# Designs tried in a protein design chat: VHH binders against 6-phosphogluconate dehydrogenase, NAD(+)-dependent, decarboxylating (gndA). Part 12

Target 1, 299 residues: 6-phosphogluconate dehydrogenase, NAD(+)-dependent, decarboxylating (gndA), of Haloferax volcanii (d4gst8)
Amino acid sequence: MQLGVIGLGRMGRIVVDRVLDAGHEVVAFDLSAEAVAAAADAGAEPADSVADLVDRLGDDKRIWLMVPAGDAVDATLDDLDPHLDGDDVVVDGGNSHFEESVRRAEACSAAYLDCGTSGGPAGAELGFSLMVGGPQWAYDELTPVFDAVATGPDGHGHMGDSGSGHYVKMVHNGVEYALMQAYGEGFELLAEGRYDLDLESVAKTWNNGAVIRSWLLELCEEAFREEGSDLGDVDDHVAGGSTGTWTVQEALEQEVPVPLIYQSLAERFGSRADDRFSRRLANRLRYGFGRHEVARKDD
Short names: E, the ipSAE of ESMFold2; O, the ipSAE of OpenDDE; V2, 0.75 times the mean of E and O plus 0.25 times the DockQ between their complexes.

## First folded at step 1 (VHH)

Design p09 (framework vhh_h_nbbcii10_fgla)
Fold by ESMFold2-Fast, scan of step 1:
Structure p09 (fold): chain B 299 residues (1-299), chain A 128 residues (1-128)
Amino acid sequence: as target 1 above (299 residues)
Amino acid sequence: QVQLVESGGGLVQPGGSLRLSCAASGFTFDYSDSYALGWFRQAPGQGLEAVAAISWSGGSTYYADSVKGRFTISRDNSKNTLYLQMNSLRAEDTAVYYCAADSTYLYEDYTSSAYDYWGQGTLVTVSS
């Protein structure tokens, strides 16, 4: 099969390499000439522009987008759409909001697949997990490519109608944040608890047969190996949270309780403040109730 | 192969401004859940201190309390360049400033001293 790939950053390059390794042909384009040259060295056919990429593809074009979310996706679609018809398929493999993916699908002249992609840079060795939304026929047509990019046939699935792929990936990210928080709390109890433990050894033991074994736990083991059980100088400030926020907003709209996902966001927000008004008031109220000494900021 | 190169350091008087740049080669500033970028500094005789960090999208930023309101971090992914705009500089800001990139998916929204790639540093001296 022949696949066009637009966007040759870290994730896009992994798509290119895996598709080539599976015996397919790739036509690759990126604004970075260096990235295009590197993909060509790996066996891709270089394109000089979006129009050149389209010209090199035969009938029934299959194009994978791995460009920055938002304006870059729309700009790329503006360049592509005059060359597309209903027999063509475009895959958005990035982290677009699912409502934007629905909008783009409705406007696109080709069939549009929203493909939530999980696995990060480890996908180069292991393949990705792919959550695909959009027309069934387009998903079916792209299965040889999805087999190559994913961790095999079970590493991808058709979620449902347009938007469902990015929707499921959004919720996946919410769950991921809650799991990271859970591991953090467990290891914090062990670090601060009554025993002097080697947390690298604990993480290793838990990841070899225990019920909470996971790739995230492998990363915990690595962190303790590299930083020590006290995590050395690792800062406690945690930035980000947009996908978790989107998940909580959707949960509220659907009236589905997601307390652990919410709590993981609340902990991130709390990490960004030196002090909080609510804690200062609570401390002062304790003085009012039980005459406890009020802790002051300079104490 | 991966290199981060800082520029824009120098001597400036208290109250002045400087803009630091960090140019990446050997990789692009990727999108999705892959890259967090940050600035660290080390003052003479002090340890390494996190100054500012930014997620791939630029939607999430961190600032140390000592620089909040005075420094602004930004990134231009199309140019593979990270910036630190430093305003209202103080003598206490005198340090070698390092650009750092996190290469792992897990740390996209997190800043720490465990970043995988570091620049060589650029000296900023705030003195009358």
Scores: ipSAE 0.000, ipTM 0.207, lowest interface PAE 16.0, mean pLDDT 82

Design p10 (framework vhh_8h5u_2; at its last look DockQ between E and O 0.39; V2 from the best seeds 0.00; counts 0 for: pae E 9.2 > 2, unsure alone 58.6 < 65, grease 27.6 > 24.2, SAP .714 > .668)
Fold by ESMFold2-Fast, scan of step 1:
Order: sequence, then C-alpha cells, then structure tokens
Structure p10 (fold): chain B 299 residues (1-299), chain A 124 residues (1-124)
Amino acid sequence: as target 1 above (299 residues)
Amino acid sequence: EVQVVESGGGLVQPGGSLRLSCAASGFTVSDYSNYMGWYRQAPGNQHERVAIIYSGGSTNYPDSVKGRFTISRDNAKNTGYLQMNSLKSEDTAVYYCAKVEYTYDWFGETYDYWGQGTQVTVSS
C-alpha cells in the first residue's frame, strides 16, 4: 500500500518508519526540508509540497496528517481538498478537538478519519494505540496501515462515527491526567514521610503484581532510577492542558462529574503561577482576623 | 506555513527599556495545544528561558528577570511581546521567540518553531 504522510515531527516520523518497515510505500512532506530529507534517507519518497505529495499518490489517495492541532490542520486541508474526491481517505493522527474533527469531516471532499494516537515516543518500539472515528469503509481500507502503526491488531479499533476517535482519546488523556496526579501524590507522601525509602524499589515492587501496576508506573520507576528518589533536579512546572480542559468542558456539557480529572487540571495551572491574587487576599483576611497571631505565622 | 519573526532589538544603555515583538503566522497564539516563550543566548552559552506564556494567559519567569521582564500577547494581531525594563549588561544576548506545540499532553511530541533571533545589547 502507498501512504502519504504530512508532518514529520517525532510522532509523524514514527508513523513513516513503522509503515515502511511493514513493507508499504510512503510519500512524505513537511515544512522542514531537513525532516523530509531524513525521511527520504529512511526510504520514503520526498515531496516538495502538499500538491506534489498528492501528484505522487495514485487515484485512491491515503494520507496521514501528523501536524499540530488547530490552524496547521486546517491549512493542510485547504491545500489538500481541491485535489481530493470521495474515494480518498485522510487521517488526522494528531490531537485535534473532536468537534473540529467533525467539522473537518463534513467539509472534506475525502473520507475523513479522526485517529487518536496514544503511546508517545515509545510507539517507535512498541507501536501506538489508535482510536479511530469516521466511515467504517475508510477504517477497513486502512487496516494494513493501522496494523503497522499500532501495537498489533488489538492496538487499534473503530470507535464510531466522525469525531469519536478524538473524543475517546480526549477522555483517555483526562484519565491520564488524574492517574499521573495520583501517582505523584502517593510518591510525594512516601518521599516526605516517616521512612527513608528507595522510591525506585517501591515503584518496581508496585509494578510487579500490585493493583496499581501500569506503564505509567514503569515510567515512575525509570524516573527514580535516573533522577534519584528526591527528584531534586526535575522542574516542577507542568506544561500542557488542552485535552484535560476539553474533557472537563465536555463533562460539564454532559453533566457528568469528573472531580479527579478537574483537580489534576487545576494542579497543572497552579504549577505555572508563582504569585496568586487569591493567596494575597487570604493573607489579608487572616491579618484581619487576628493581627498579631497571623503576623507570627507569616514570619 | 508556520513562521515566527522577532523584532525590536537594538542597543540600549543600562537601566533602559526595550519591547520585543514576535509576529506569528500559520498558527493561533491562544491555541490550547501550545505555549509561547522567549529565550536568550549569550555568546558561548546554551539557550536560557526568560519568559513563558501559556494558552490561558499564565506566565512564568526565572529569578534573573522576574519583576523586570513581562511577556504578553495580542490574540487579535497574533503577536507576542516581551517588555524588558531596567536592563543590565548581563541581559546582552540574542533573543529568540519560540512557539511550542504539543500534539499530545505529557508524552506527546513538541514542535518548537524558533525565529531567527534579535540582538539586544546593553552597553553604555
């Protein structure tokens, strides 16, 4: 099979490499000429533009987008769509909002698959988990590609209609936020608690038969092995938050309580602020309740 | 096409002020999947982060510039800014605007779109 890939960052390059390794052909494009050249060295056919990529593909075009969410997806589709028809398939493998994916599917001349991709850079070795929404026939048509990119045949699935792939992935990331926060709090209690513990050993023990065993816990074990149990050299600043925000917004719309997902999102926002109005007001109110007592505590 | 173009650098005396601009195209500065930052590189050193603004408007600064530098953005103009006050000779560097995008949170890849840089020289 022949696959066009647009977007050759770390994840897009993993898609290229896995598809090539499975014996398929890849035509690759990225705004970075350096990234295109690197993909060509790996065996992909380089394209100089989106139009050139389309021209190199046959009549039934299969194109995987791995570009940043938002405007980059729409700009790419604006370039692609004049060259597409209903027999073609476009896959958005990025982290788009599911409502944007529905809008894009409705506007696109080709069949549009929204593909939530999970596994991060580890997908290079293990393959990804792929949650796919859109027309059944288009999903079926790309099964050989999904088999190559995913962690085996059970590593991908058709979720439902357009938007469902990114929807399920969005909620997955919300759960991931809460699980990460829970692990962090547990290990923080151990680090600050009564005993001088080897947290690498704790993480290893917990990941061998305990109820909370997971791939995330393997990453905790690696962190303690590489950084030590005190993590003193690791920044406490937590970036990101889009998928957590989207999950909370959807939960509010559907009236589904997600307090742990919300709290994990709030913790990320709190990590970025070194001065908060609410704390300044709280200090002033505490002063108002008992001047001398509060001043001694704040000293 | 994603591009980042810096402007506003120049020669200024100690205690002076400069405002750097970061004109963005091919992306939206308020997109929740990304954040914008200013970084600097003095001769012979690696890049140092000097300011970050997250999609929600939260900002972060290292102690070396806290209280002197302010990062902001104008979503309507798709432009980021770095207001630099009370400049010191130690602030002399090439200043870079970067947009960092996550396709996925936490384990996702980042796309760092860097500009060419703009020279700031603080000297009498």
Scores: ipSAE 0.006, ipTM 0.328, lowest interface PAE 10.6, mean pLDDT 83
Fold by OpenDDE, look of step 2:
Structure p10 (fold): chain B 299 residues (1-299), chain A 124 residues (1-124)
Amino acid sequence: as target 1 above (299 residues)
Amino acid sequence: EVQVVESGGGLVQPGGSLRLSCAASGFTVSDYSNYMGWYRQAPGNQHERVAIIYSGGSTNYPDSVKGRFTISRDNAKNTGYLQMNSLKSEDTAVYYCAKVEYTYDWFGETYDYWGQGTQVTVSS
């Protein structure tokens, strides 16, 4: 089949390559002419605009969006919508907020699939995990594409009604935050504890049969291999947090306690401070009630 | 540590021009995973993106500034720029440079790093 792909960044290009490798045709567009040219070199048909892309796709339009969440999605949809009808399918493969996906699905002239995409750059070789929400028939129509983009037939699933794909992806990222925090805490204890340990060796050992084995743990092993057990000069700043925030917000609305995800998000926010005012105050308060010496920054 | 420092703001008459600079550190502006944007915030208003430059060099502007503002970057200097021409009173705002970063879940999470901003005042 033929797939239109809009957004040819790192992840979008992976989609293009995997779909082409599976024997499908791709029409590709991006605001970056360089990205379009690169996709063309890979075997995609280049488009000069959104309008050109839809023209090239013909009557049955199947379009995959891989653009940044937010305004870019809406702008792209605004350009697409005049050219779409009820038999067409649009996939948002980005990480849009699930409520926005519902809104967009309702507004879109085509069938709208919200597709949570997980796997990162490793997806180039392995494929992604795809969590898809929206109409069942549209999901079924694009099964060959999902087979190509995912790790295989088992790497994608229809989650349910509109918004459910991005909803599940959101929660997935919340879990990711918590797991990263858990691994971090564990290895911190091992690093700061009473034993002098080779943490690469520990991670390797765990990766080979332990209960907590995972891709994240494999990445821990890699990190220690490349950076050393003390992580070298790696900074403690941790960026991101939007999907984690969304997860926490949803948990509050549903009155579902997610304390570990809460805490992981808090730790991430805390990582962005040079020092913590709360701890500074605590330090000073010790003098107040106990006349304990106050550690100063110049010490 | 990711830092952006804006400069070049000031007082200008309507119809005048300013060139803002954004010195970036802790990242490279030419990295394919980075976008750079200029935002502005007028008193009582929300932040408005006035320009963005993508990794491939393509640019985008809202209608409010299209044709008047131009975003660019110097990779060698690791610096972003915003050329503002034909300035209007409604362009008065604090202007911020932002690094738009994408995680490996690029399409999953985006976040912006902002500078302290530079004041632009357009007044006769």
Scores: ipSAE 0.009, ipTM 0.298, lowest interface PAE 9.0, mean pLDDT 89
Fold by ESMFold2, look of step 2:
Structure p10 (fold): chain B 299 residues (1-299), chain A 124 residues (1-124)
Amino acid sequence: as target 1 above (299 residues)
Amino acid sequence: EVQVVESGGGLVQPGGSLRLSCAASGFTVSDYSNYMGWYRQAPGNQHERVAIIYSGGSTNYPDSVKGRFTISRDNAKNTGYLQMNSLKSEDTAVYYCAKVEYTYDWFGETYDYWGQGTQVTVSS
């Protein structure tokens, strides 16, 4: 099969490499000439523009986008759409909000598949987990490509209508937030508790038969092995939160309670605050209502 | 911490010019994994992209500003610029520079960092 790939950052190159390894043909484009040259060295046909890419593809174009979410997706679609028709398929493999994906599917001249992509850089070795929304016929047409990019035939699935792929991926990330918080709290209790424990050994033991074993727990074991049980100089500032925020917003809209996901998002936000106004006010109010000492900044 | 700080906004007559600056810290503007964009928001409107400069130096503009606006960067100063010429009253907006991450973390999340914005007013 011949696939156009636009966007050759780390994840886009994984897509190219895996598709080539499966014996498909790739026409590759990125605004970085260095990225295009590297893809060409790996066996892709280079393109020097979106127009050149579409010219090199035949009828019934199949194009995978792996560009940053937001305006970059819209800019790429603006360049593509004059060359597309209803027999073509565009896959958005990035991390767009699902409502943006619905809007784009409605506006795009081609069939549009929103593809939630999970696995990060580990996808190079393992393949991705792909959650795909959009027309069934377009999903079916691309199964050979999804087989190559995913962990295999079971590593991808058609979730439903347009937007459902990025929607399921969003919820998956919300669940990840809660699981990470739960593991974090458990290991913190073990670290601060009454026993002097080797946390790598604990994680290893749990990974060998405990009902809570997971890839996340394997990453915990690796972290303790690499950083030590005290996590070395790893900071407690936790960045990110866009997909967790989207999950909570959707849960509020649908009136579905997600208290563990919400709490984990709040903990992530709280990790960024060293000097919270609410705590300062509470401290001052204790002085005003009672006998407690008032700590001042830099005490 | 990743930060961008805009400057150079102000009041200008129609047909005039302004140059906006975007000072970056916590990342390198020329690094392959990062690129910069300029966006604007007029009251009651959504954000509109007005320029992007990619890590390789290529640029992109919407038709509304193409030929009038030029994005650039100075890698030695770790600073991006937006040169705005032939300004019109409809260019009045708060202008934001943003660092756009070209990669995903292992969760599949991207990180976009926005400045506080700088007001551009084209009046009279």
Scores: ipSAE 0.011, ipTM 0.362, lowest interface PAE 9.2, mean pLDDT 86
ESMFold2 (binder alone), look of step 2: mean pLDDT 74; pTM 0.756

Design p11 (framework vhh_7w1s_2; at its last look DockQ between E and O 0.20; V2 from the best seeds 0.00; counts 0 for: pae E 9.7 > 2, unsure alone 56.0 < 65, grease 24.7 > 24.2, placed apart)
Fold by OpenDDE, look of step 2:
Structure p11 (fold): chain B 299 residues (1-299), chain A 121 residues (1-121)
Amino acid sequence: as target 1 above (299 residues)
Amino acid sequence: QLQLVESGGGLVQAGGSMRLSCAASGFTFSDYMGWHRQAPGKQRELVAKIYSGSTAYDDSVKGRFTISRDNTKNTVYLQMNSLKVEDTAVYYCARVDYEWFGDTTYTFDYWGQGTQVTVSS
């Protein structure tokens, strides 16, 4: 097959490479000439524009978007849409909000597949987990591409109607937040508890057969190996939170309680402050009702 | 310690030029960076963003401002030409976080302290 790939950042390039490695052809475009050139060096056919890309693809256009979520997706679709018809397929492989995916699918002249992509940079070697929403026929049509981009035939699935792919991906990330928090809390207890433990050893032991074994836990082991059991100079700031926020918002709308996801998100937000006003107030309140000494910053 | 440090701001006459810099430290330099600004009494707004060389601009600055990056220096730049009084604002550098565990949401999540740009008539 021939696949057009728009967006040749880190993730987009992985898509290009995996599709090429699987024996397919790729037409690649990015606003960055350097990114296009790099893709060309890898074996992709370089395009000079969106129009050039669609022209090179011919009558059967199969296009994978890997551009930043939001306005960039819309802008790209605006450029594509005049060249697309109902027999064409566009995949949004980015992390778009599922409601936007529904909107875009409705507006798009082509079949629109929203594809949640999980796996990170490791996907270069292993492939991704792909959660795909949209028309069944379009999903089926691109099965060879999904086989190439995913970990294999079992690494991708059709989730359902438009938006369902990104919806499931969103929830996936919510779970990710909670799991990271759980691992963090556990290891914090082990670190701060009554035993002097080699946390790399603990993680390794758990990774080899324990109930809670996972890639995240493997990454914990790696972290302790590289940084030490005390995590060296790693800061406690935790960035991100968009998909977690979306998950919480959806949970509220559906009146589904997700307390661990709630809490994990709160911990991330809290990590971004040098000190917490709420705790400062709590400290001061102890003086109010009990005349307890107030710890001061200059103490 | 995560840090974005803006520099290059100050006072400039209308029609003049200014170059802002944003140096990142304490974290991996993102492939996706942006400049925002906040004028007095107004909301913070996106001015320009860059992803792996791809750029986007607010309509109000198109043709006048250029965002660029130097990965070797972990620095993002904003070249501002043909400055207008309306460009007066605190300019903020921001990073887009990549959650490579499955979250590839391109959202600005870390901000510098900002640098004041004042354009006089």
Scores: ipSAE 0.017, ipTM 0.336, lowest interface PAE 7.1, mean pLDDT 89
Fold by ESMFold2-Fast, scan of step 1:
Structure p11 (fold): chain B 299 residues (1-299), chain A 121 residues (1-121)
Amino acid sequence: as target 1 above (299 residues)
Amino acid sequence: QLQLVESGGGLVQAGGSMRLSCAASGFTFSDYMGWHRQAPGKQRELVAKIYSGSTAYDDSVKGRFTISRDNTKNTVYLQMNSLKVEDTAVYYCARVDYEWFGDTTYTFDYWGQGTQVTVSS
């Protein structure tokens, strides 16, 4: 089939390459002419505008968006929507909030699929995991493309109604936060514990038959291989938190307890301050009621 | 490898303007770039980002700061207008790859050395 792809950054280019490799045709556009030229070198048909891309797609337009979440998605849809009708399909493969995806689907002239995409840059070789929400017929029609982009037929699924794809991906990222924190705590105990251990060897052993084996553990092994068991000069500041925050906000709205996801998010927030007012006050209160010496800041 | 070099910082009076530049050198210029800042006693924050011409800003700087790029010169700019004392910070140019769908582990491939911006009065 023929697929339009808008957004040719790292992930968008992986979609282009995998779809082309599967024998489909791609019409590609990005605001970066350099990125469009690179996609054309890979076998895509270049477009010089959104209007040009839609002209090249014929009557049943199938368009995959791989642009940053937020304003970029809305700007792209504003350019696309005058050219679309109800037989067309738009896929948002980016990292959008599920409520924004529902809003966009309601406003879009085409069928709108929200596609939570997981796998990072490794998707180039292995394919992505795709969690798709929206109309069943549109998901069914895009199945050959999803087969090409995903890690095979079981690497994609129809989650449910509009918003459900990005919703499931959001929760996936919340679970990922908790798992990363759990691995971090375990390896920290081993690093600071009573034995002098080679953490690369520990990670390798755990990943070969132990119950906690995973791709995240492969990344732990790689980190210890590249940085050493002490992690070299890797900083303890953990940036980001948007999808984890969205997951916790949703859990609060639904009154579902997610203590491990919340604690992992709170640990990220705590990583960004080297002294915290609450800890200083707690120390001073311990002096007040228990007559303990108050700990003072180092100069 | 890709290296980022910032320039254009310094001292400026409140209400003034300043332009920061970030020159990329190495093999490939990333299409996804951003400016972060860290003020004394505050958390590091993303203030502006640019992806293929699309831009986004933190609410604290929206309407005052403009991020732009010149792909021919492999340079990213941050134009700062109507500067406030609270804009005082070290500003960092970074390759910001938010395309990894919410995992911050691979969000930042490269960082510049930072440039100090001090706003008086």
Scores: ipSAE 0.006, ipTM 0.275, lowest interface PAE 10.6, mean pLDDT 83
Fold by ESMFold2, look of step 2:
Structure p11 (fold): chain B 299 residues (1-299), chain A 121 residues (1-121)
Amino acid sequence: as target 1 above (299 residues)
Amino acid sequence: QLQLVESGGGLVQAGGSMRLSCAASGFTFSDYMGWHRQAPGKQRELVAKIYSGSTAYDDSVKGRFTISRDNTKNTVYLQMNSLKVEDTAVYYCARVDYEWFGDTTYTFDYWGQGTQVTVSS
């Protein structure tokens, strides 16, 4: 089929390349003429504007957005909407909050599919895991494209109504936070424990048949290979946390307890604190009730 | 070869204006662009970012600074008005590849050399 792709960063180019490899046609646009030229060299038809892209697609347009979450999605939809009707389909392959995806689905002249995408840069070789929300008919129409972009027919699924795709992806990221924390704690015990262990070897061994094998564990193996078992000069600061925060907020709203996800998010926030007020107070309270000496900061 | 080169820094009196430029060269560059700054003894902090017409600003510069992009010149600008002594810092142009869909927080992965902005009282 013929697919328009707007947004040609690393992920958008993977979408273009995989769709072309599957024998489909692509009309590609990005604000960067350089990115458009690179997609054209790969076999896509270049467009020089949103209007030009729309014109090249003809009737019953199928358009995949791979732009950053937030205002960029809305700006792109504003440019597209004068050219869209109810027979067209727009896929938001980015990482929008699910409530924004619901709002956009209600406002968009075309059918709107929210597509949570997992697999990162490795998706170029293996394909992505795609979690899609929105109208069933639109999902069905795009199955050949999803087959191409995903790992295959089992690598994508229709999750449910509008917003459900980005919702499921959000929860996936919450689970990821908890898994990262669990691996981190386990390897810390091994690193600080009583044996002198080669942690790359441990990670490799676990990932060959152990119950806890995973792609995250392969990344642990890689990290120990590249940085050493002591992680070299890697700092203990952990950035990010937006999708984990969204997961926790939703869990609170639905009154669903997610204690491991809560704790992993808290550990991530705690990694950014140098001088915890709570610990300072706890230190002082030991004097208050037990007359223990109070550790004091240097002047 | 991707390269970011900042220019336009220098000395300015408080209340004045200055425009920084960041020229980008290289292929496959359709990314978030941003300006960061680092004051003496402080962590590097995001000042402004832009992608596809969307902008975001640190609260300390909202209404005073404007980020813009000229795609025909492959250049990002930071227009700084009503400058304060507190704006004194080395300003860095940076680029992020938006390919981490697990978290909305970006990590900038290409940096310029920086340009000094000094605001005197």
Scores: ipSAE 0.006, ipTM 0.323, lowest interface PAE 9.7, mean pLDDT 86
ESMFold2 (binder alone), look of step 2: mean pLDDT 76; pTM 0.771

Design p12 (framework vhh_7w1s_2)
Fold by ESMFold2-Fast, scan of step 1:
Structure p12 (fold): chain B 299 residues (1-299), chain A 120 residues (1-120)
Amino acid sequence: as target 1 above (299 residues)
Amino acid sequence: QLQLVESGGGLVQAGGSMRLSCAASGFTVSEYMGWHRQAPGKQRELVAKIYSGSTAYDDSVKGRFTISRDNTKNTVYLQMNSLKVEDTAVYYCAKIEYTDYWGSESYDYWGQGTQVTVSS
């Protein structure tokens, strides 16, 4: 099979490498000439523009997008769409909001698949988990590509109608937020608790037959191995929040309670301030009520 | 069309300073952005990143490099102070796909790079 790939960052390059390794052909384009050259060195056919990529793909075009969510997807589709017809398939493998994916599918001249992609850069070795929404025929036709990009045939699935792939991936990330927060709280209790523990050893033991074993726990073990049980100089700032925010917004719209996902998102927001207005006011109010001494900022 | 263009590189003596700029067109830089570098014969490495006002740096550049954004100009900067010979590399800016993984990031758009050469 022949696949066009637009967007050759870390994730797009993994798609290229895995598809090539499975014996398929790839035509690759990125705004970075260096990224295109690197993909060509790996065996992809380089394209020098979106139009050139389309031209090289023959009659039934299959194109995978791995560009940043938002305006970049729409700009790429604006370049692609004049060259596409209803027998072509476009896959958005990025982290787009599912409502934007539905809108794009309705406007696109080709069949549009929203493909929630999970696994991060580890997908290079392990393959991704792919959650795909859109027309059944387009999903079926792309299964050899999905087999190559995913961990295997069981690593991808057709979720349902347009938007369902990005929808399921969005909720997946919400669950991931809650699980990360839960592991963090558990290990923090152990780190601050009454015993002097080797947390790498604890994580390893928990990941070998215990109920809470997971790949995420393997990453905890790795963190303690590399940074020590005190996590060395690792910062407590937790970046991100887009997919968690979208999950909470959807939960509110559907009136589904997601307290753990919400609380994990709120904790991420709280991590971004070394001091917070609300805590400073609370300290001052405690002084006013109980005459506790006010903690003042040092110069 | 989507594009990142780096500028501001060149030749500088050890101990000097330099500011790199990365201008974006076709999308905004108000999300997650990073600066990477690649020395001859070495793999590309992340040196600085910025997201929603928060920054992180590789240990080799902490205290010497500062990443910043100007959202009105749709531009990301890397201020480099106290430059060392080992800072010699091609510097790339990238827009990061936001994957929400602990310690993980994906870079979907790269600039063409700008050469920084630090002489002894």
Scores: ipSAE 0.000, ipTM 0.258, lowest interface PAE 11.2, mean pLDDT 84

